# Designs tried in a protein design chat: VHH binders against q9y6x5. Part 400

Target 1, 379 residues: q9y6x5
Amino acid sequence: LPPKLLLVSFDGFRADYLKNYEFPHLQNFIKEGVLVEHVKNVFITKTFPNHYSIVTGLYEESHGIVANSMYDAVTKKHFSDSNDKDPFWWNEAVPIWVTNQLQENRSSAAAMWPGTDVPIHDTISSYFMNYNSSVSFEERLNNITMWLNNSNPPVTFATLYWEEPDASGHKYGPEDKENMSRVLKKIDDLIGDLVQRLKMLGLWENLNVIITSDHGMTQCSQDRLINLDSCIDHSYYTLIDLSPVAAILPKINRTEVYNKLKNCSPHMNVYLKEDIPNRFYYQHNDRIQPIILVADEGWTIVLNESSQKLGDHGYDNSLPSMHPFLAAHGPAFHKGYKHSTINIVDIYPMMCHILGLKPHPNNGTFGHTKCLLVDQWCI
Short names: E, the ipSAE of ESMFold2; O, the ipSAE of OpenDDE; V2, 0.75 times the mean of E and O plus 0.25 times the DockQ between their complexes.

## First folded at step 16 (VHH)

Design wi25 (framework vhh_5j56_2; at its last look DockQ between E and O 0.88; V2 from the best seeds 0.87)
Fold by OpenDDE, look of step 17:
Structure wi25 (fold): chain B 379 residues (1-379), chain A 127 residues (1-127)
Amino acid sequence: as target 1 above (379 residues)
Amino acid sequence: QVQLVESGGGLVQPGGSLRLSCVASGFTFSASDFSAIGWFRQAPGKEREGLSDIYGSSESFTSYSDSVKGRFTISRDNAKNTVYLQMNSLKPEDTAVYYCAAGEYIRGSDHWTYDYWGQGTQVTVSS
C-alpha cells in the first residue's frame, strides 16, 4: 500500500510555547515520534505565504503568494483573506496535493488548508471542504479521517488546518499567560482528539502525521505604533498591505514616496523593491510592490486609526518569535528524536520522499530532514 | 437575517450600575470557536470604540478595553443566545450609545471582524 501522510497546521503556534506551557498530548505525540524545535519560516511570516511554502518548498517570490493581501498591477486583481479563490494567484506553483493526486491510484483530501479549495493547474483535491471558520475541528477531523480510511482511490495525502492559536494570539498577545494558557490547553486537547480518532480507526500505526504551524506571534502594544500619516499624505500612495510589512504602491514618483518614508520611524526599515535584502528571498515577483516597509519586532504600522491587536506576525523571519515547530509521527519517522532547526521549505522534499513523489524544483534541502526519517542515513 | 437587539440602557447616577443585554437571532455564537459577540459604544462627537467581546464554543474567552477593564463584565447565556454587559462604577464619561455586534475570525486575518450590529441602546450617566 502506498504511504499515507496527514499534514496538520495550527496557525500561529510559536515554537517556544512548547517550553513555556504544558502539552501532555503533544508531548506524547513527540515522544513516539520526532520534534523539530524551531522551523525558520519564509518572509513575510504570514499565513497564506507560509502555508503555501510548506506544500511547495518554495520561497514566496517563487510560488507567488507573497502576502495575505496582494495586488497585481497588470490584471488589476486583488487577493485577500476574503478573496483567495482565483487560481490566478496560486498557479505560479504546484502544491504537493496536486502532484500526489495526479499519480495513479492516489487521491488527496483537505480541510481548510490555504489553496485547497481552489483548482490549481486545473486540478482540485478529490476531497475538500470549502473554507468556513464556523466548521468545528471535530467536523474537519471527522471528514479528513473518513476520507483517509474509506476513499477509492485511496487518499494518500491529506491536510488539516485550524485557526488557533493565531486568532487568540492576535487578541491577547503571546505574553498573556493566563489567556494563552487556556487557548493552548484547548489546542493540546485537539491534538489528543486527533490521536484518539486515528487510533480508533486503526490509522495510527500506518499513517504519517506531521503537526506544524506557519508562524509564531510577537507581542504588540499601543505604545509601539508607527503612524504613516505623520510621514506621507495618503493621496500619494495606495496601501496594498499594512502591518508589520507594508506594501506601498506609489501614486507619484517612487523616489519621492521613498524619501518621505525612509526616515518615518527608527523602528521601521524602508526598502525599494530592488534593495530588499537577499536573505528574505522576497524580490523576484511582480506582486511585490515597489516599496515595502518592515517594522521592527513588536511595532505596528498604522494609519490614523487605533489598532486593537496585542499580537501580530509577519516580521523578519530570523526572529525566534516568528518561528513555529514541527512534530511528526508514523512509520517514516524515528521515535524519540529531537532536532534543533530546519527551514520551512525543507518540509516539502521530505513529504515528497515519504509519499514517493518526485518533487518539483524547490528551495528545500532534503538533507536537513534525513535524521528524522528511519530509511535515511543520518550524518 | 442576523439580528441583534440591545436592551437595558437608561439613566443612572455616577457610581451606579447597569446591565445591558444583547439577544442574537440568526447567529449562534456558541456554535463556533471563531464567532464573537462584542460590545461597542459611541459617545457624541467621538468615534465608535470597542469595549469587550466574548467568543469560544465550549468555554468563554473574554477581552476588555482599558477604559472599562475592572468595571465592566461580559458574559453569555448560550441557551438564550444572549450576551450581557454588566457595567459597574459608571462615570459620566461612559455616556454613549452602546451597541452589540456579531462577527468572526477568518483565516489569514489579523483581527476579529464584526459584520452585524444592533440598533444601540442609550446609556446616560449623570447626576
Scores: ipSAE 0.897, ipTM 0.950, lowest interface PAE 0.5, mean pLDDT 96
Fold by ESMFold2-Fast, scan of step 16:
Structure wi25 (fold): chain B 379 residues (1-379), chain A 127 residues (1-127)
Amino acid sequence: as target 1 above (379 residues)
Amino acid sequence: QVQLVESGGGLVQPGGSLRLSCVASGFTFSASDFSAIGWFRQAPGKEREGLSDIYGSSESFTSYSDSVKGRFTISRDNAKNTVYLQMNSLKPEDTAVYYCAAGEYIRGSDHWTYDYWGQGTQVTVSS
């Protein structure tokens, strides 16, 4: 039988939560599997970019989903969380479900993972759900497990996405232990439900399961606001993305806009596109705007308004608060092994190896994940 | 069409109590883990302020602004499709028009968005 893989994302699950809260179901999963304590995500540390990096193994400048809000000056198209269905935005890379369907006589299944309800290179997941936040975790899980068990040709790659703890992380902030403990306990119970469902259906022992996330969360405050309107008048630029990474499209001379912004706040860095630090791998794409503002951790960029947001992400990917974790269980993985850190782009070539697929050229390094796998030697 | 109707406002003495109600029609607020009903207020010459919200399908989650935490309590009655704001220990500073709003969280939005608003109900706290 061909190997099977279920990739699960809990959006905004900061790695540090594992040390500060109790996760009995996740800890039982880890005890008989592997844990990577920190996953260094790609910049910017946002939902759409990092979910696409997981399944392509590419930095954002290479796969083209460079933010949750994007503008293309040539076509005048806009991308957002509510306008994400145009294949134009997704076609700069080949995600693993497309590779799975094109290289092998195999099916893919998807419950709400970003991009899976969009035809990419004229290929859409064999089984998928259109994005709808109103669909319960249970319904997403029921569909995925049905497709894993009853498909022909067989589903060998499946994805499952859940919006928590990101939704509550933004509302409460990660330092609200009382409310976050309730949110995270609910997520742990969903992990328990997932494992129980797979066991009940006879899938657990022969299925590889990865539980991961796209980014972490940091505490924000009304005391840490950067009012962009105090820096520059709206008539000088078009705002493409706001916080914590602002994407600025100048309406006047770029140097003049840059000069108005560069010394406005000690709590943000202002970059001309060509001056963005090389370590971000965030320069070589037309969707990256001519001027980028990067707020310091916990600072929110606003337009002459207060912010109700107590948690946020999108910050520098070197920050541990921005890092998710990765846990995995199944026949491909060792039991009871802990690893300190991998890069989020390393997940793609590891998944290709597990599924027996030839990866497309990517920014990941298979050697970084080989110690997790039973069929590999680690140094 | 989605409609929200507030009631329960009025004049009350400092230290008094009021219970506001928000009745929803055209949608079921408890149908989704990512649907919220929030209470907001706006006093003359001031910015609109978020006070409290309630969300979740099977298990409810609540939030409160620091200005009302410990004095106001949000609750819901799923059978009546109604959200309540119990306001205790009212102060003159609580005088405002109170609004009920329906909100949603969407993948990648990074914030809860409130797209549907009631007409508001006046609360006046005065001796």
Scores: ipSAE 0.838, ipTM 0.919, lowest interface PAE 0.6, mean pLDDT 93
Fold by ESMFold2, look of step 17:
Order: sequence, then structure tokens, then C-alpha cells
Structure wi25 (fold): chain B 379 residues (1-379), chain A 127 residues (1-127)
Amino acid sequence: as target 1 above (379 residues)
Amino acid sequence: QVQLVESGGGLVQPGGSLRLSCVASGFTFSASDFSAIGWFRQAPGKEREGLSDIYGSSESFTSYSDSVKGRFTISRDNAKNTVYLQMNSLKPEDTAVYYCAAGEYIRGSDHWTYDYWGQGTQVTVSS
């Protein structure tokens, strides 16, 4: 009977929400398992890149999902929500569900984790849901638990994705205590439902469960806008992605475009691709555009318009506001242990260890997660 | 197949009140946690302005722009598939065409997108 793992993401769950809001169900989960208080994610701190980093152990430059919006000039392909199923975008890495289900007598199941409805290396998750935001958390959970209980070959790796608190975080911002308290209470109730469902179905004692997120959220304001149209004419560039990290493809001499942008705002850093800070690990992929603009925390790059967002993410991955958490419970994990920090790329080799899989080459360090695991000597 | 029909517009004196209704058909807006109905307005020569929205399946979550907070209240009747905007303390600057719109949130978009719009209803605040 091979070990089993369920990986759950609540999108946009900022690490310090755990300290600033009440989570009775999540705290019970943590009490009987482990907590990593801060997970340092990858730059840029966006949804698709970080979800793929979790399941590949790779920096964005290495797995090729470098943003939520991308362009490849040679093939003329554009990555978006309507075009995210093209394997071209995903094939620069091998995610864990592919490796898992190619093992003898194993299957993978997925409820809407980014990439799981794509045939990556001609392999799509054995059981999956096509992305549809209208499908309730309850239905996603029902499908996952049905597949965990009733599949042959057995499902040994499963994923579950939910859009909150990201959706509401963008609408209200993390500082809106009244509204975010209600949003986060609902998330905690969903975690309670998850645990209760697993117990009722007899899965709880022998299933490893990771609850994590891809990034945090910072407060934005109409007083913190960077108007790109005030600095440069549209005709000089193609805009691939806008905020808070803009991706600029020059239509004229790159140096001329750079010079028009470099003094546009004191709240924005402008980088030629070769000058992007090494600590971002965000340079060595053709999908990274020749110029990027990186807004300061809480600033929004706009095209001569107001913004409807009061919260955003995508900023520098050194910012605590961009960091999620990780909690885990199951036979592989200690009970009642708290750990300060790991890198998000470390999650992949840990999951491979739990599942008995040989990891592909990756940027994670297994040693960073050893203290979470019962079969490892921490000291 | 998605359709939105506004009603309740008209002429009102400054300081008065109106209640707008938006009846939705072709979908049930409370069936999805990530489906929203919003109210917007556009005055002549100005850009369309978002005023308020409401979303959620069983519970309602609401938002308001600063220009209307405290004066306008959004609500819904799920059984009638209808969203309301109660507008109090109306000012001449509230004169505009008012639209309801249906929107959603999808992973990776980083914003709520409103793709389906009603035809609009005129609200005129003057003595």
C-alpha cells in the first residue's frame, strides 16, 4: 500500500493572516501536525508561476511559466487563461503528478491545480477536473475523495485548488479587517469540512495532507499609481504583462525604450534583462522580456486609468507580504512541530520523498524540510 | 443567453432616493462563489465608474466605491435572481446612466472581470 499525499492550495493566503485572524479549524490541523510559518516563494509572486514551482521544485526561469501572461515571439504564442492548455508552455518541466502516475500501479487526481488539465509530456492527470470557477469547494472535495477511495490503480497523489482568499484579497485588500475576517472565517470552515470529510471516509489516519498557498497579498490604493502612458508612447513597445511586474517588448531600440522608462517613477525599478538581480533567479528564459518594470510594494502600474484592485501580489519575493505558509498532517509528519521558513521550491523534493519518487533535477533542498518528517534525523 | 434587465431609474430631486433593480436570466448568480453582480454608471463625457458589487453563494459579500459608500446599499433576493441598488441622499453629480453587469473571478486574472451588461437605466437628479 503506497503512501498517499493530498496537496491543497488556498490561493493568496498571506502567512501573517494566521497571526492576525482566527482559524480554529486550521489551528487544530496544525496542532496535530506541522507548520512552516513563512514560505519564501519565487519571483514573480504570481499564481501560475508559483503553483508550478511547488510541483516541479524549479525557479520560474527553469520551468518556463514565468508569469500569468507570456509571449513567445518565434512561435507567436500568447499564454492566457483561454490559451493555457497548450502543452508548449508547460513542457519545460515535469510536474510531480506526471512522475507519480507513470509509476507502476499509481494514479494522480486533480481538482483544478494549474496545469493538471494539460497533457504535459503527453500525460494528463489520471483523474482531473477542467478548470471552472463555478465548481464549489464541496464538489471539488467530493471528486478528490471519491478518486482517493475508489480508483484502480490507486490514486497516490492528489491536488485541490481554491481561489480564495485571493479573489477577495484583490477586492478588499489585506487591511480591510471587517471583510477579510468574514472571508477567512469561510476558508477556515472549508478546512474544517475537509478534515471532517477525510475522517468520515476513513482516509485521515493514512493520508498525508499539505495545506499551503502560492503567495500573499499587499494593500493597494488609488494614491499609489504609476501611469505608464505619462512616460512612454504606446507605439514604442508591446505590453506583455502590466502590474506589478510589467513585461516590455521594445518595438524600437531597446536602449531608447529603457531611457524613457528609467526615471518614470521613484516607486518603480526598471531592469534590462541582463541587469535583473541575480537573487530573483529570473533571467535565463526566452519568455522573460528584454525590459521589466518592478513596482514597489503597494504600487500599481496602470495605463492612464484608475485601478479597481485594493490588494495585489507579484512583487519582490523578499517581501513578507508576498509569503504564504505551509501546514501538513499525516503519517510522514511530526505532531505539534513549528518551523520558521523554507523555500517554496523545497516542497517538491519533500513530496517526492514522501511518495518514494525519484525527483527530477530541481532547485529545492531536501535538507530544508527534514525537520518536518518523522523518518529523518533533524539534528 | 445571459441577460440583465435594469429598472427603477427616473427623475428625482436632490436629497431624494431611488431603488434600482437588476433581474438576471440565463444563469443563477448565487450558484457560484465567484460570480458577481455589480452596478456601474456613466455620465456624459466621463468614463464608466464602478459603484458596488455583490458576490458569494450562500453568504453575500459586498463592496462600495468611496463616492457612494454610506449613501448606496447593494442587496439581493436569490429566490428572484435579482440585485438591488438602494440610492439615498442623491446629488446632481449622481446623474448618469446606471448599468448592472455580471462578472466573475478566475484563477490568475488578479481582478474581477465583468463581461455581461444590461442596457442601462437613466437616473437624473435635478430640481
Scores: ipSAE 0.831, ipTM 0.930, lowest interface PAE 0.7, mean pLDDT 93
ESMFold2 (binder alone), look of step 17: mean pLDDT 79; pTM 0.807

Design wi26 (framework vhh_5j56_2)
Fold by ESMFold2-Fast, scan of step 16:
Structure wi26 (fold): chain B 379 residues (1-379), chain A 127 residues (1-127)
Amino acid sequence: as target 1 above (379 residues)
Amino acid sequence: QVQLVESGGGLVQPGGSLRLSCVASGFTFSNSDFSAIGWFRQAPGKEREGLSDIYGSSESFTSYSDSVKGRFTISRDNAKNTVYLQMNSLKPEDTAVYYCAAGEYIRGSDHWTYDYWGQGTQVTVSS
């Protein structure tokens, strides 16, 4: 029987939450599995970019989903709703479910993972749900487990996505311990439901399960706003993305726009595209705009208005507050092993190894994750 | 087809109380984890201010702006398809048109979006 893998994402689950709150169900999962305490995600630390990096093993400049709001200078297309289903945006990479389906007698299943309701290289997940935030976790789980047990050819790769704790993180901020405690307890209960369902269906001992996230969350404040309207008139540029990474398309001379922005605030860095730090791997794509503004952690870029956000992400990927974790359980994984850090792009080649797939060229390093796996030499 | 109707506004003295009601038609306030009903206000010459919202399916989650925290309480009656805002210790600076709005969180939006708005109800706090 081919190996099977379920990849679960809880959006915006900051790694540090594991140390500051109790997760009895997740702790039981980890006790008989593995934990990676920090996953260093890709820049920018946003939902769509990082979810696509997990399943492609590529930096954003390589897979083409460079933000949750994008403009392509070559084709003049806009991606603005964060749920654009035009395959054009997704076709610069091959996600793992597409590769999985190109193998003989393998199917993929998906409950709401970004990109899985889009045909990519003319291939859509064998079973999928169109994105709808109103669909409960239970309904997503019911569909995934049904497809894992009742599909021919067999589902060998399945994904499950949940919008919390990101939704509440934006509303409360991570420093609201009382409200975040309630949100995170509910997530732990959902993990308990997931494990119980897999046990009841006889899947638990033979299924590889990865629980991870795309990014963390940091505290924002009305005292930490950067008002772009105080530095530059909007007649000089088109705004492609705003906060905390602003993507600026100049309507006039690029140098003139840059000069108006470079001293706008001590709490953001202003980069011409060619000056974006190499460590970000965020330069070589037509969807990255000529000028990028990067706010300091916890600062929000606004257009002459307040912001009600108490939490946000998208900041520098070196910040621990932006890092998620990874936990895994199943026949491929050691039991009771803890690892400090991997790169988010390392998840893809590890998953390809577990599934017996040949990975497409990618930015991950298999060596970084081999200590998690029972069939590998860790030395 | 989605409609929100506010009621309960009026004139009140400083230190007084009012309870605003928001009734929905065309949709239900229950059974969604990422659907919220929020209260907003706008005074003349000022931007619209978010005050409070309520969301969640199995249990309710509530939020409050710092300006109203401890004085205002949001609650939901699913049987009546109604959301309330109990406003206590009212101040002259609370004078505004109060709006009820239905909002949703979607993956990648990074904020809760409020697409359906009521017509508003006037609250005046004066002697």
Scores: ipSAE 0.817, ipTM 0.901, lowest interface PAE 0.6, mean pLDDT 92

Design wi27 (framework vhh_5j56_2)
Fold by ESMFold2-Fast, scan of step 16:
Formats: structure tokens, C-alpha cells, sequence
Structure wi27 (fold): chain B 379 residues (1-379), chain A 127 residues (1-127)
């Protein structure tokens, strides 16, 4: 039988939540599987960029999804959370579901993972759901399990995406223990439902399951705002992305715009594109704007207004608050093994190995994940 | 087409109580984990302020701004397609036009977006 893998993402699941809250279903999953305590994501620490990095193994400057809001100066195209279906934005990389379908002549299935409802290099996931936030976790799970059990050629790679705890994290902030405990308990119950459904359908023992996330969450406040309008008049630039990483396209001389911004706030760093720190791997793509502003952790950039966000992400990827975790179970994985840290780009070559696929050139290192795998035990 | 109709505003003395109602049509209160009804207010010369919202399909999740936490309670009646804001211990500073808004969360938005708004109901707290 060909190996099968289900990749599950709970958006915005900060790694530290595992230590501060009880997850009985997730802990039972981990007991017979593996846990990576921290996953170092790519910069910027946003949903669309990191979800695409997981399935391509590439830094954002290489796969081209460099933010949740993007602008291409040549074509005049805009990308956003509500305008994400143009293949133009996704075509700078080949995600694993495309490789799975073309290399092994197998099927892929997807419930809402970013990019899976878009034809990429003229290939769309064999089975997919168009993005709709109103579709329940149960309906997404029902479709994925139906496709895993009833497809020819067989579905060997499947993805499942859920918007929590990101949605509530933005609303409550991670320091709201009472409300976040309720949100996280519901997520743990959904994990329980997932495992129970796979067992009921006879899939559990032969399916590799990865549960991970794209980023974490940090506490924001009305007391930590950077008013960009106090720095520079809006007539001097076009704003492509705002917070916590602002993408600035100058309408006047770039040096003049930079000089107005560079000393405006002690709580943000202002970079000319060529001066962006090498450690971010966030420079070599035309979609990265001429001036980038990076707010300090917990600070929100605003335009002469308050912000209602109590939680946010997008900050420096060295911050532990921005890190998700990875848990996995199945025939490819050790049982009861814990690992401290991997890079989010390492997930792709590991998944290719499990599925028997030849990875496209990528920024991940298979050696970083070898200890998770039964054929690579190295504790 | 989404319609929201507020009612229950009026004049009340400091320390008094009011219950605001928001009747929704074209919007399903419990149909999605990522659909919310929120209460906002705006006083003359001030920015519009978010006060409270309620969301979730099977289980209700609620949020409150610090200015109203412990004094205001949001609730919903799915059968009547109505959201309530119970306002207790009202202060002169609570005087404003109160708005009901329907919003949603989508992947990558990084915030809850409120696209549909009622006409508002006036609340006046005076001694």
C-alpha cells in the first residue's frame, strides 16, 4: 500500500500554549507519536507565507508569498486574504500536492489549506474545497476522510486547515487565560474527534498524521501603538501592508521617505530593502517593497486610529511567541519521542521522504527531522 | 442582503440599566464559528469604540472591552435571530449612539471585519 499522510494546521497555535493549558486528546496523540516543542517559522510570521513554506520547504523570498497583503509593480496586481486566487502569486514554487499528483500519479485532497483551491503550474489538488470560513471543522473532516477512503487513484496526501486559535487569539490575546482556555479546549476536542473518526474508519493505524501550525501569537495593547501618520504624510507613499511589518512603496524619492521614517519611533526598525537583515531571508523578491518597517514585539502600527487587536503575529521569527509546534503519529514516526526545535522549512523534505517523493530544491534540511522517523532513530 | 436593526435605547439615570436588542436578517447567528455580532458605540467628537461581540456555532464565545467589562453582558437567542446587550451600572460616559454590526473572520485577515452595520440607537445617561 502506498504511504499516506494527513497534514493538519490549527492556525496561530503558539507552542507555549502546550505548557500553559491542558490538552488530554493532543497529549494522548503525542504519547504514541512525536512532539517537536518549537518550530522556527519563516519571516514574516504570517498565515499565507508560513502555510506555503510548510508545503514547499522554501523561504518567503523564494516561494513568492511574502505577506498576507502584496503588490506587484509590473502587473499592478494586488494580493489579499479576500483576493488570493490568482495563480500568478503562487507560481514561484511547486507545493507538495502538485509534486504528489505529477511524480507518483497519486491523488491529493484538501480542506481549506492556503493555495489548494488555486491551480498552481496548471495543477490543482485532485479533491478540494473552495475556501469558505463558514464550513465547519466536522464538514472539512468528513470530506477529507471520505476522500482518503474512497479515491482512485488513491489519495496519498491530504491537508486540513482550521482558523482557530488564530481568530480568537487576535480577539482575546494570549494573556487572556480564561477565554483562551475555552478556545484551546474546543481545539483539543476537535483533535479527539479527528482521531476517533480515523479509528472508526480503519485509517488510524496506517495513516501518518502531522498536526502543526504556521505561527504563534503575542499580546498587543492600546498602550503600544505606532501612529504612522505622525511620521509621514500619506501622500508621500502607497501602503502595501501595515502591521506589524509595514510595506512602503514611495511616491516620492525613496531616500526622502526613509529619512522621514527612520527615527520616528523607538519601537520599530526601518529598513531599505537592501538593508533587511540576512537572517530573515526576506530580501530577494520583487514583491518585497523598497522600505520595510518592523515593529517590536507587541507593538501595532496604525494610521491615526486605535487598534482593537489584543493579539497579533508577523513579528521577528526569532521570538518564541511566534513559534508553533509539530506533533505527529503514524507508521513513519517514533512513539513517545520529543525533539526541541526544527525549522518550518524542514517539514517539506520530511514529508517528501514519508511519501517517497523527490523534493524540489528547498531550504529545509532532512537531517533536522531524521530523529522523528522510525528508520532514522538517533536519540 | 444582511440587515441589522437596533432597539432599546433611551434616556436613563446614572446607575440605571438598559437592554439593547439587535435583530439580524440575512445573517445566521450560529451558522459559523467565524461569524460574529458586535456592539460598538460612538459619542460626539470621539472615535467609534468596540464594546463586545459574540461568535461561535455550537458554543458561544464573548469578548468585552475594558471600559464595559463586568457591567455589560452580551447574549444571543438563535431562535429569534437576536443579539442582546444588557447594560448595567450606566455612567454619563456611556452616552453614545450604539451600533450593532455583523462581522466575520477569514484565514489571513488578522482581524475580525465588520462589514454590515445597523442605523444605531441613542443611549443617554444623564443626572
Amino acid sequence: as target 1 above (379 residues)
Amino acid sequence: QVQLVESGGGLVQPGGSLRLSCVASGFTLSGSDFSAIGWFRQAPGKEREGLSDIYGSSESFTSYSDSVKGRFTISRDNAKNTVYLQMNSLKPEDTAVYYCAAGEYIRGSDHWTYDYWGQGTQVTVSS
Scores: ipSAE 0.843, ipTM 0.917, lowest interface PAE 0.6, mean pLDDT 93

Design wi28 (framework vhh_5j56_2)
Fold by ESMFold2-Fast, scan of step 16:
Structure wi28 (fold): chain B 379 residues (1-379), chain A 127 residues (1-127)
Amino acid sequence: as target 1 above (379 residues)
Amino acid sequence: QVQLVESGGGLVQPGGSLRLSCVASGFTFSGPDFSAIGWFRQAPGKEREGLSDIYGSSESFTSYSDSVKGRFTISRDNAKNTVYLQMNSLKPEDTAVYYCAAGEYIRGSDHWTYDYWGQGTQVTVSS
């Protein structure tokens, strides 16, 4: 039988939550599997970019989903959380579910992973759910497990996405121990439900399961606001994305816009596109705007208004607060092994190896994940 | 289709109490995990301030702004499709129009969006 893999994302699951809260169900999963304590994600540390990096193994400048809000100057198209279904945005890379369907006589299944409800290179996930935040975790899980058991050709790659703890992280901030403990307990219970369902259906022993996330979360405050309106008038630019990475499209002279912004706040860095630090791998794509503002950790860029969010992400990917974790269990993985760190782009070539797929050219390094796998030499 | 109606406002003396009610039509409060009902207020010449939210399906979560924490309590009655804000130890600075709003969180939004608003109910705290 071909190998099977279920990839699960809990959005915004900061790695340090594992050290500060109890996760009995996740701990039981890890005890018989592997844990990577920190996953270094790609810049910018946002939902759509990092979810697409997980399944393509590419930096954002290479796969083309460079933010949660994007503008393409050539086509005049706009991308947002509520306008994300145009294949144009997703076609600069080939995600693993497409490769799975095209290289082998196999099916893919998806419960709301970003991009899975979009035909990419004319190929959509064999089974999928259109994104709808109103659909419960249980319904998403029921569909995934049904498809894993009742598909022809067989589903060998499945994905499952859940919006927590990102939703609560934004509302309460990661330092609200009372509310975050309740949210994280609920997530741990959902992990318990997942394992129980897989065991009940006879899937558990032969299925590889990865539980990961796209980014972390940092505490924000009304005392840490950067008012962009105090820097520059709205008539000078079009705002493509705001916070904590602002994407500025000048309506006038680029140098004049840059000069108005460059010394406005000690808590943000202002870059001309060509001056964006090389370590971000965030320069070589037309969807990256001519001027990029990067706020310091915990600072929020606003337009003459307060911010309601107490937690945010999108910050510098070197910050540990932006890092998720990865846990995995199944026949491909060692039992009881702990690893310190991998890059989020390393997940894709590892998953291709598990599934027996030839990876498309990517920015990941298979060697970084070898110690997790039973069929590989660790050293 | 979705409508929210606030009630229970009025004039009260400093130190007094009021209970605001928000009744929903066109949807139920025992809904999806990422649907919230929030209480907001706006005093003349000031921005709308978030005070308290309640959300969740199988387990409800509540939040409070620092200005009202310990004095205000949010609750919901799913059978009556009503959310309440119990306001105790009222101060003159609590004088504002109070709004009920229905909101949601979707992946990649990075914030909770409140698209449905009631007309507001006036709360005046004075002697």
Scores: ipSAE 0.749, ipTM 0.878, lowest interface PAE 0.7, mean pLDDT 92

Design wi29 (framework vhh_5j56_2)
Fold by ESMFold2-Fast, scan of step 16:
Structure wi29 (fold): chain B 379 residues (1-379), chain A 127 residues (1-127)
Amino acid sequence: as target 1 above (379 residues)
Amino acid sequence: QVQLVESGGGLVQPGGSLRLSCVASGFSGFTSDFSAIGWFRQAPGKEREGLSDIYGSSESFTSYSDSVKGRFTISRDNAKNTVYLQMNSLKPEDTAVYYCAAGEYIRGSDHWTYDYWGQGTQVTVSS
């Protein structure tokens, strides 16, 4: 039988949550599997960019989903939550479900992973659910497990996405221990439900399961605001994305806009596109705007108003608060192994190896994940 | 189409209590983890202020602004499609039109948005 893989994302699950809260079901999963304590995500540390990096193994400048809000100067198109289904935005890379369907006589299944309800290079996931936040975790799980058991050609790659703890992280902030403990307990219970469902259906022993996330979360405050309106008039630029990484499209000379912004706040770095630090791998794409502003951790960029966010992400990817974790269980993985750190782009070539697929060119390094796998030699 | 109807407003003396009710029709949020009912208020000449919201399916999650924390309590009755705001220790500065709103978490927006609004109910705290 061909190997099978289920990739699960809990949006905004900061790695340090594992050390500060109790996760009995996740701990049982890890006990007989592997844990990567920190996953260094890609810059910008946002939902759509990092979810697409997981399944393509590419930096944002290479796969083209460079933010949750984007503008393409050549085509004059705008990307947002309401325009996410235009294949134009997703066609700069080939995600693993497309590769799975095209290289082998196999099917893919998806419950809400970003991009899976879009035809990419004229190929859509064999089975998928259109994104709808009102659909319960249970319904998403029921569809995925049905497709894993009852498909021809067989579903060998499946994805499952859940919006928590990101939604509550934004509302409460990660330092609200009372509310976050309840949110995280509910997530742990959902992990318990997932494992129990797979066992009851006879899938558990032969299925590889990865539980991961796209980014972490940091505490924000009304005391840490950067008012952009204090530095520059709205007539000088078009705002493509605001916080904590602002994407600025100048309406006048770029140097003049830069000069108005460069000393605006001690808690924000201002970059001309060509001066963006090389370590971000965030420069070589037309969707990256001529000027980007990067707020310091916990600072929120606003337009002469308060912010309702008590938690946020998007910050520098070197920050531990922005890092998720990765846990995995199944026939491909060692039991009881802990690893310190991998890059989020390393997940794609590892998944290709597990599924027997030839990866498209990517920014990941298979060697970084080989110690997790039973069929690999590890020092 | 979502419709929200507030009731329970009125005149009350400082230190008094009121319970506001919001009946939501056409709203599936009582069974969704990412749909919320929130309470907002607006006094003449001031910006609209968020006070409290409630969301979650099997388990309720609540939030409160600092101005009302410890004095106001939000709750819901899923069988009646109703959300309540219990207001205690009322102050003159609590005088405002109180609005019930239905909202949801939008993936990628990194915030909760409130797009459906009731017509409001007046609360006056005065001797």
Scores: ipSAE 0.778, ipTM 0.903, lowest interface PAE 0.9, mean pLDDT 92

